# Ledger of designs, part 126: VH-VL binders against Large ribosomal subunit protein uL10m (mRpL10)

Target 1, 224 residues: Large ribosomal subunit protein uL10m (mRpL10), of Drosophila melanogaster (Fruit fly) (q9vpl3)
Amino acid sequence: RGKINIQRPKAPHYERARVVAVTQPKYPELPKAKSCFKTRAERTQQQQENPYNEIIAREVRNWLDHSRLVAFFHLSSITADDIFRVRVQLHKQNLHLKSYGSKIIEQAVKNTRYEAIVPLFHSNHCIVFSPDPEKTAALLRIVRRVPQMVLLGGIVEETMLSRNQLVAYAQMPGLHAVQAQLVQTLSQAPGHLIQQLQAHQNSFVQVLDVHAKNQMNEETPKST

## First folded at step 7 (VH-VL)

Design e7 (from y85 with heavy chain F100L; framework fv_anetumab)
Fold by ESMFold2-Fast, scan of step 7:
Structure e7 (fold): chain C 224 residues (1-224), chain A 119 residues (1-119), chain B 111 residues (1-111)
Amino acid sequence: as target 1 above (224 residues)
Amino acid sequence: QVELVQSGAEVKKPGESLKISCKGSGYSFTDYWIGWVRQAPGKGLEWMGIIYPGDSDTRYSPSFQGQVTISADKSISTAYLQWSSLKASDTAMYYCATSLYDWGEFDYWGQGTLVTVSS
Amino acid sequence: DIALTQPASVSGSPGQSITISCTGTSSDVGGYNYVSWYQQHPGKAPKLMIYDVSNRPSGVSNRFSGSKSGNTASLTISGLQAEDEADYYCSSYDSSSTPYVFGGGTKLTVL
């Protein structure tokens, strides 16, 4: 894992090496049960005061503060090989795919303008960060090949955008179009934007639920 | 403006080696994949392989794996397709083309290099 | 040896519409929305006309449109013009063996 101080990586070659390391399976060894006889209450207290979570939350805040493009995705079951391919393609475009627990995201955005995004992360999720908002088109084209990643929305130049607004932004040429999108987004209440983002997430979940129920109710076709 | 300029036509004998080139300009050469597509006389398009010049990550079609070598020199914005030993069946037009991703459509194409292998 | 099935030829008259089909399997055309179409004039390099089933690159006429139903993708050319006479190739992502495959090509004749 390394040292206590966690900073956003700057060197592209270093980040490439880290992507390979991060995408490989790694399972921490379980601590010996007999070395810890704490009560449930004591373990809960330890989790709340875990300095590791605070350090990772600072890393998330640093990514949010220094990224001009942030995109939020629902992530369905995906193989290690498939997600590794996606991470590599994204990294080549200076797009950084990260996954954090919901509690860590809540801690990172608490008392910030981004606190409204917390409900998006109550299910499996991932986030893509980039310092370059011009890479939005590249991002959407790459993830179009990944059906397991469903775009929920994002933040561009510190402005929250719905899925449809982010797709529209990616197709816009030049600064005038960017300014129009920012004005449009700023004219909408934050609650309405979050509701739109949740609606896209709920629609995806509903499609999966309907598909699963249809598969259960279908007769098994005979092969002869 | 984006442009891919390929080397000139080649006439070779079976068993000879050959290296053809594709020079990119008008875009960030290291931010896009460059693929090679073959077209035999009177036939359709065949995907051969693709390279990311920024790190030389290379992928081949199973039909062309071990038959050709794809490489790139990012300092001169040039990609290469190379044969160690040509066969008469290698007679074809060879196109280079650029793509945003390693499995996707080709946005811009070179003019093509005609390779003729005859005894 | 053809990965995706296209008709060898199609023909139409100026001003009419024609459609070119591209049929694959669930591992390529049917499984993904990653179908592209290329136009190739004799002696020239191919030109991307459609990507991701129905999207047009900048500079491509809106007379060209793409669609997909099941394992079959279609390229439709409306308001047919003499300069549309060319070979047309479909292509798709392929999850089964090669990451990218082309169709056999269709010769469009404008009569």
Scores: ipSAE 0.113, ipTM 0.571, lowest interface PAE 4.8, mean pLDDT 78

Design e70 (from y85 with light chain P99W; framework fv_anetumab)
Fold by ESMFold2-Fast, scan of step 7:
Structure e70 (fold): chain C 224 residues (1-224), chain A 119 residues (1-119), chain B 111 residues (1-111)
Amino acid sequence: as target 1 above (224 residues)
Amino acid sequence: QVELVQSGAEVKKPGESLKISCKGSGYSFTDYWIGWVRQAPGKGLEWMGIIYPGDSDTRYSPSFQGQVTISADKSISTAYLQWSSLKASDTAMYYCATSFYDWGEFDYWGQGTLVTVSS
Amino acid sequence: DIALTQPASVSGSPGQSITISCTGTSSDVGGYNYVSWYQQHPGKAPKLMIYDVSNRPSGVSNRFSGSKSGNTASLTISGLQAEDEADYYCSSYDSSSTWYVFGGGTKLTVL
């Protein structure tokens, strides 16, 4: 309606210029009959015929590399009005909703530590990125109102979390350092858990004091 | 810890201008929506508008669009509601409120500012 | 302007349970899970009692619960106490205005 000024997520200027230059197809799409019996050469040629995919895959890698919070959702049919409202609410919390094709996701994460996420994208999906893992609670509050979006899991501080682990992370009150430590503990062998809990016990007051001082000295996050 | 403190009661004549304030403390002022709610004497609650102080994104209800101006000053964590020319019908209690949940679900409220406009 | 329909008044006795309804359309109450409830004592600011249909903010008694069926949201107060006597307002997101609207309010009388 033009009442809210955030209608489209920002894209890097460099990637945007390159996308504009390469959006025109260089080669026609291969006939469907030939696609059923792809040879090694045909697969290589098909990849070369879609340079746009590599440009977007680089954009996805950039989001993954610069986001400390990544959440994956199954996305059912949703109206333009509904997705617009979700994007606006998320953007105000420094949360960026993106939708990419499964081939682009696979290409982006191939040979990276994130390759394990590919199975999540065999159906309709969307991803939320943020540089601020403290925003996980805000994310889940917003998405709770959107039945078309179903949380599948996420990545916090480069650690893969299940749906339940991400929900647990979101429900922890107020201490980012403690939340990050718990994330690492949940992803490690049981023997390591005892050591980490013992370390926290004697320094919890110190962590709270540091957190309180950081809150007094920190400014509102400026990343979008 | 979270507190919204509003300016004191005002008594004005029709045609006069007025600006009332709402100062937030104990939270990140620029990260949450702040709204204004009107309540005429003996009547119910009526939404006036809301502002996101981080970027001054402002939305007004149809009944108040063009009637008032909502603004915020990040440097002093203060939101404002302003009239260029008051009417007798503007007599009401005005509340400011912020939401830690989303948009219009206000979990922290100011104490209210009573505005009386009489000729 | 009254956008959502609430009964003007409701009454109950101490220890009883009462329910206040809030009726809208598919573009507001029926279409979204963005319903909240506020309690207002005379001369005081409103207090959020329920958000997102059924969730309680920290510090709100578990005697207060919210629900929704179709185009009608309900606030239920169990174990009524004298201090529950107040005005109660519902609020819901409305897609036609792209923001929240209030109900007309319900005066709860205890005993």
Scores: ipSAE 0.007, ipTM 0.470, lowest interface PAE 10.6, mean pLDDT 75

Design e71 (from y85 with light chain P99L; framework fv_anetumab)
Fold by ESMFold2-Fast, scan of step 7:
Structure e71 (fold): chain C 224 residues (1-224), chain A 119 residues (1-119), chain B 111 residues (1-111)
Amino acid sequence: as target 1 above (224 residues)
Amino acid sequence: QVELVQSGAEVKKPGESLKISCKGSGYSFTDYWIGWVRQAPGKGLEWMGIIYPGDSDTRYSPSFQGQVTISADKSISTAYLQWSSLKASDTAMYYCATSFYDWGEFDYWGQGTLVTVSS
Amino acid sequence: DIALTQPASVSGSPGQSITISCTGTSSDVGGYNYVSWYQQHPGKAPKLMIYDVSNRPSGVSNRFSGSKSGNTASLTISGLQAEDEADYYCSSYDSSSTLYVFGGGTKLTVL
């Protein structure tokens, strides 16, 4: 005990509270107008976002349509200066490094034969485009010196290739080899190739998770 | 085979201009970087700069920026190193070398051009 | 002082192994795996012996090997032969200049 019940209302306060409640003007709360305003704002915002996304998605489709070589990479943490340098080196070989959000890529490839690539872009990624499929060897030669870029697979002459198939293609000489590789690749089951690409993607996600956890632990230096 | 052939030895006086050459053959001249390397008598190698002949993108070592001009003529597969006004300290052997990367490795080298600047 | 540090000279007898070091900083040797080694005989152009720290070009003897630990790269020549007597230069990519820098060079003498 020793506690005083100070919250118990006294007769004068109770009567006054009742009078105030009855005589207080009800300010109309417009829940319907408020809800309509929220719905309208959300709809307007979504419509504003959609036009921008469609413009970029159209750009991605243009790259796909004009590129005979498309390579997909997982991209680990890399400085802006280093990725800019890589982009410049690739550009010298008519290789064009692009980064697009996963939603934009999904929108770009929706209802196309390339829709199956969407799962590759659930983590950090980048894409290299080229009109020249013989530049695959040059691409892999450059990327060999960029450990932050890990090859997942690609598309050569509209044919999906796994990482190993793209590496093998890069080692083949000239136009005759291109034709031979395409014949071999076209005989593959599409589901098998997609499963291989998805497996690589999952492995990289696991590596990133471990890396992120290690970075958190490293940020707590040991007392010395 | 890939070959880089450099111009012949030069003997000049201080203040004179000079342009030496490096002609590439046996490879796609416009797809590879060409670097210039200086070696003063009895001294080590120094990177001077590199050029990409395909678009004339040129990068200089800080020690040589403004001291020399690097250029290339892709129509004759030839790179150049040029001085507007030579100094006695420019006396050296000059090598050209080619690399697929702007960060090196330089796998084919010219025979060198000896430049002597004396009064 | 942006040049990489190499010993001025090293020596060995035929059949022995020797190692040449190349020490830089985190902006060159320590920061990247883009270390090359060049062999230069008197009056001749340099020859690429090692690239990307440990890789040999076609035609280079397997007696030549490269390695790196921290800020120091090393060239090792096993089964030393008279024709190995030359100057050896390391070269590494340098992020500050966005070009390669050379080491001061090492004169190898075969006794």
Scores: ipSAE 0.330, ipTM 0.638, lowest interface PAE 3.3, mean pLDDT 79

Design e72 (from y85 with light chain Y100W; framework fv_anetumab)
Fold by ESMFold2-Fast, scan of step 7:
Structure e72 (fold): chain C 224 residues (1-224), chain A 119 residues (1-119), chain B 111 residues (1-111)
Amino acid sequence: as target 1 above (224 residues)
Amino acid sequence: QVELVQSGAEVKKPGESLKISCKGSGYSFTDYWIGWVRQAPGKGLEWMGIIYPGDSDTRYSPSFQGQVTISADKSISTAYLQWSSLKASDTAMYYCATSFYDWGEFDYWGQGTLVTVSS
Amino acid sequence: DIALTQPASVSGSPGQSITISCTGTSSDVGGYNYVSWYQQHPGKAPKLMIYDVSNRPSGVSNRFSGSKSGNTASLTISGLQAEDEADYYCSSYDSSSTPWVFGGGTKLTVL
């Protein structure tokens, strides 16, 4: 029997269906769909990739620890040619555009001072790293011409800044010492409440993660 | 104040070599692309090529690839456009201009260098 | 060669508005919002009038405006003045062959 059609059924006429059924070497029961087969293969691939995920997560942590400027972006649909052009222009300013899977980012920053950034990576994303915080203005000038990249926030001199605070930082000319002082001032400014809310949300997420882990460990103690 | 100053007018014969210059001031020379734009007498603007002085990355228009050489000396904030052997068809006004992006606008322009090639 | 199509000439009287078109393809004008317009007076270097389709640099009169629809960008000059008489060139990013492509230019006459 096929799909129901209000005009005419797509299934064969009753008499034809009966003849076909009789001439078959006994209709076997339809095997249960193994839609879970593809899911299991994908799950197995994820398990096989897990050791590489830790290696890449360490790379991400190394970038975070050794970059004085880190900027987080939402990335809308963009062609490979267009993102490559943006990457080249950024690279000329010592700005390094990187894309990592959300699971790798989560693994890299979990239980670190950077864990508050995890919610930013639940959608398509990319990160720009630089050893030079003076390049923040150049970064924002470049991405202003890339509507597919939307600034979410960043880290400057190990201080988390909101989008507005990072824009303010970029507008201030300064020596490294002056810029460090400005970063401290900006982190104490109107963005303070947002940072506190983000920190509390991140702490709540951590509590949920701990609860989930405890639940999983209790349910399957030998499969951690 | 951003300024591009180009070398003076040149009168040459076919087959001669030529190198014209464009000196930038008032900005970070190594952080901007410098492009060369040609305008034949009574004709429109033609983009020839660009260079990024910070790493000497140079890109040419297909029409000018192999016909000219673009270079830059970041120690004196000067870009160059060079011909090994001039032709009468090279007679034109040559402008240099800056762009922050290799896909963007030319925001500052030099005054132009008139090159006349005649026998 | 030129890739972007502009009318060879346009004309208007003082106080009128005129529009100059710039038509390309989906790989340049139609694909990106990186359209610029330049004004060139006889014997002088071009001057940037519009960038990113519709943005004006500081010092450019608000009588100049830009727009884009599909593969065609337009420069509109309102309240036309004698000093607007010049050649106007459009330019766009081109993903297919070069980073920049210019239009053939349009001679604006104010009579």
Scores: ipSAE 0.567, ipTM 0.793, lowest interface PAE 1.8, mean pLDDT 80

Design e73 (from y85 with light chain Y100V; framework fv_anetumab)
Fold by ESMFold2-Fast, scan of step 7:
Structure e73 (fold): chain C 224 residues (1-224), chain A 119 residues (1-119), chain B 111 residues (1-111)
Amino acid sequence: as target 1 above (224 residues)
Amino acid sequence: QVELVQSGAEVKKPGESLKISCKGSGYSFTDYWIGWVRQAPGKGLEWMGIIYPGDSDTRYSPSFQGQVTISADKSISTAYLQWSSLKASDTAMYYCATSFYDWGEFDYWGQGTLVTVSS
Amino acid sequence: DIALTQPASVSGSPGQSITISCTGTSSDVGGYNYVSWYQQHPGKAPKLMIYDVSNRPSGVSNRFSGSKSGNTASLTISGLQAEDEADYYCSSYDSSSTPVVFGGGTKLTVL
């Protein structure tokens, strides 16, 4: 009786289209953003500017301006079905998963208070936005089940937080009062957070390098 | 404290309609999924479906699609499981349970509603 | 079969350790770390004992532990006590046809 389960797709196209319509922003040009990277070399050779990048950069600035919670993630290889499942769960909690190219992020945050985050986006990444900072705990609970997404840090109430600070923020009771204290504490050491975010990214890269080397060492001598 | 309180036991005849309830308290009702799980006498647990009360997004097990209707009223923090026409094979204990995810980890369970369908 | 495979029964004496297996496929147990275990005493609602393969909720004894190897998840109960006598169910995410699937259940008898 496996026939029904085998023949039936995991997510029917019509059901998937319905959910996608609910979870995606109404911006017709956004789904084509990735195609701009394929034409970059041609545009560079022709010495012309792609106006599409400026439009998307403006969208990113709009998300940053209207979100009280922004979380940055390193994104490892993940299937379209798995990331779609994650996006749906996030959307239920008013959390919006977005992916933008590093060049677009750089253009969006240039000459802003968030320019220091640019180095975080030189590797594969994604960003989660929300107007509600109380959803930080919900965000971390959802991402707990997505090993491909590794939290790098974030911005809460316009204040940059490291991974550990964001995790601590999520665990705090009396959120509104604690937010003010956290912002004050962070503002007393403005350079410290950026160092911590960069160190975390570097530590993650080092962990991946060590893990890859260890896997190669364990796999080459099949028995040790 | 999180609590799910289900409606009382029901005794019905085949062909009758029935609607049982599950009232949640002590948590954000609209931020968690509510699932329905069936247990026939002396048998194991069967997942029937889930609903997200915040937007009434509902998912059914293929075995129960079209057999039952799951709904919720967020104004009174209550979820429902409904049959238009009961069969003797619907005799079972029905549990509601809450989960943060639509794929499991049912943190809290109701006490169960026994439904008996006989002539 | 749509249900995950569990042994119908297991038994042990007080103080012993027992293990209950839960076998599925690569589309459920094998493909994801979304395995949970539930304990059900006669006439009572199920209680979550383990989530995400090996994590314990607050209030669950550390005598209960979970693990997974390939397509098989396992619940281990150490230092068996009379109160552990119950039915145990595994559950997993199912990517192929249903979002949630339960095991057939295992009756644990403490002799």
Scores: ipSAE 0.479, ipTM 0.751, lowest interface PAE 2.2, mean pLDDT 79

Design e74 (from y85 with light chain T98Y; framework fv_anetumab)
Fold by ESMFold2-Fast, scan of step 7:
Structure e74 (fold): chain C 224 residues (1-224), chain A 119 residues (1-119), chain B 111 residues (1-111)
Amino acid sequence: as target 1 above (224 residues)
Amino acid sequence: QVELVQSGAEVKKPGESLKISCKGSGYSFTDYWIGWVRQAPGKGLEWMGIIYPGDSDTRYSPSFQGQVTISADKSISTAYLQWSSLKASDTAMYYCATSFYDWGEFDYWGQGTLVTVSS
Amino acid sequence: DIALTQPASVSGSPGQSITISCTGTSSDVGGYNYVSWYQQHPGKAPKLMIYDVSNRPSGVSNRFSGSKSGNTASLTISGLQAEDEADYYCSSYDSSSYPYVFGGGTKLTVL
């Protein structure tokens, strides 16, 4: 068939979502910042990256404001193909994996109720956003298979939760009232939670190092 | 309880079309992938392809791309495997199975559909 | 393609321990911890016995264990019983050609 016919009566919904899943670009990342570093003008004192950072910081705030589930992860080295596969699985469950630099995160959350999360981003991180907190169980099931992503904690219904509290929340899916009560019951003082998350991050880095060495030395890594 | 129920055995002639089914129950049909696995008589398992019923995202093994069509109807929790023109070499047991991941294990399996293609 | 290599057959006596190997490459078994094992009795559908190299689904006996070393995954069955006589298939994620590959299968005979 050589003829293309445009049909006005045929306007299927959700075509865009299917096209995105099928026609993902090979090179979604553009490391333009690296190539443009040497063009920085010494004499003019240019702020070439400030407008870019402000735009992305607003994007981060938009994600935080419109997501009822936010999960924070430590991210170890992972191939583009592997992270793309993870992104596709997460997207199928209405979970959106994003990665932002520490300066952008700090700029986005400074002087907001989210400022307490800044210390979590002092090393390599990624964030998963969702408007649907019922998807917490699906999120944990997916990331259990991604040893390069280590859960640090998150925010559910604007309440900060540790890794163990998120696991407990995930075990009670499908009951909105019970989940709301659980979130309130599991909530801790923000200072205590951040301290615990930072301690777990250091422990996770050590575990990941041992895990990587065990894989090379003919041992099956433990994912707990 | 999770269950996959497949359609009954089929006996066909070369050149005929065929569509077999796999009905899921006891789980969220649109949250799991459904794969099709072939087993020729006396031989091993061959992965054919997988579909996500929630958005009909479908992926095929290179060996089966263009030879079969995988589809799903989420309104009746049923996945399908279809041939436009059968060959004698299509004689095999066909299993459907569920996976939470497109790169993961098959948790639950259907009972199998025997397809016999002979002249 | 035949990506994963298994022995055609293995044999053991009741009460013994037996191991079935599954050998691939760095793009499948060696590169990922996504190895599964399936048990198939004659005329029956396969049953998942092991996933993610060493994890057991609910209802699978602890006599079944999995491990991996380099490009080779292994299924070990301890305290071998008559009902363990079946065909065993390994499977893995495959980054090189397509997301899923099976091994050729191993027939386990309980003597």
Scores: ipSAE 0.476, ipTM 0.734, lowest interface PAE 2.1, mean pLDDT 79

Design e76 (from y85 with light chain S95T; framework fv_anetumab)
Fold by ESMFold2-Fast, scan of step 7:
Structure e76 (fold): chain C 224 residues (1-224), chain A 119 residues (1-119), chain B 111 residues (1-111)
Amino acid sequence: as target 1 above (224 residues)
Amino acid sequence: QVELVQSGAEVKKPGESLKISCKGSGYSFTDYWIGWVRQAPGKGLEWMGIIYPGDSDTRYSPSFQGQVTISADKSISTAYLQWSSLKASDTAMYYCATSFYDWGEFDYWGQGTLVTVSS
Amino acid sequence: DIALTQPASVSGSPGQSITISCTGTSSDVGGYNYVSWYQQHPGKAPKLMIYDVSNRPSGVSNRFSGSKSGNTASLTISGLQAEDEADYYCSSYDTSSTPYVFGGGTKLTVL
């Protein structure tokens, strides 16, 4: 199809979600002596039933359903000032950088057509949303200068694309690009595309492991 | 072909107002930042400020905040640098230049506008 | 605003190599790989020669190269030619005066 017949995406109400969180009653804490009265599974389940998380999960679903471009990134350590600079530059191009916890992403996409993206969020991550798929080239141009953001893949016109397919899409003009990417996706088994997205994640995890080991070998500071 | 064309040389007296222009062509005017750079006679380059024409977001160097006004008219792909009251110390060559990033290099430069403020 | 430190002048003979330094702090040159170099001939607008420390725009001679070590970036011009005689300015992203700071400039004389 490629055509998204949805009204302009509505930006989530950040202040509303924050107010709800502040006014939300806290769960009672159990004394350590009685913490064993509830199993870890019961405690974990109670945490996953947090109403605030469901509100944010609905926000994520709204972004996914109303965006014609969604790009997934691994996010390395970055200062608040630097990420703010990147967010502002992206916003100039109608690109909206969002960060959500892995648990919230999983809750948002469970039993939806986007469920396949969950494995991408096992590491530190962020997502860029846009109603305009023509901004893919601008997105990649901006992110090229942000080494802390590593492209994992994305969704264009409701079609899942690997990193390489998204890069190829950015280099193609207009309507022809959408048609070409849909043809490529239709020529591949859905499992193959998912494997490509997972391979990028796995390759990046290996790179992070090597980096972490090099960091430990060069410097083993005591930080508590 | 990206081109920035600046307005012609100006000769003014102290206290007068002035508005100089920089017209962009050959690129998407609203997708690039436009910066202004000053060069006093025989001196180096001084960054004055930048504007994003798409939403008029403007940022100034601390040295020029409050001393000049930067604006843009996206309907005619033109950026402006304006003084309400010129001083002799404003005598300089003024360049406009484009950047895709607000933290990046200036890819293309205008030819410059010479402003002379004398009695 | 504090400009990046460049030598006021540098000179060389045709065919030689020269290096121009650009020294800043950890908040500009030392903190980011967003260093650019501009060439300016008398009476002309500056021209971008190097961006992101070491990258050359299309059309810029491979005789021009850039590097960075700590808080100091360097522009190296190999095989000096008469047309290289110009003023050279470095610039960097600066967290304290965002987004930009220029160096004081270096006059290159080809003797």
Scores: ipSAE 0.537, ipTM 0.773, lowest interface PAE 1.9, mean pLDDT 80

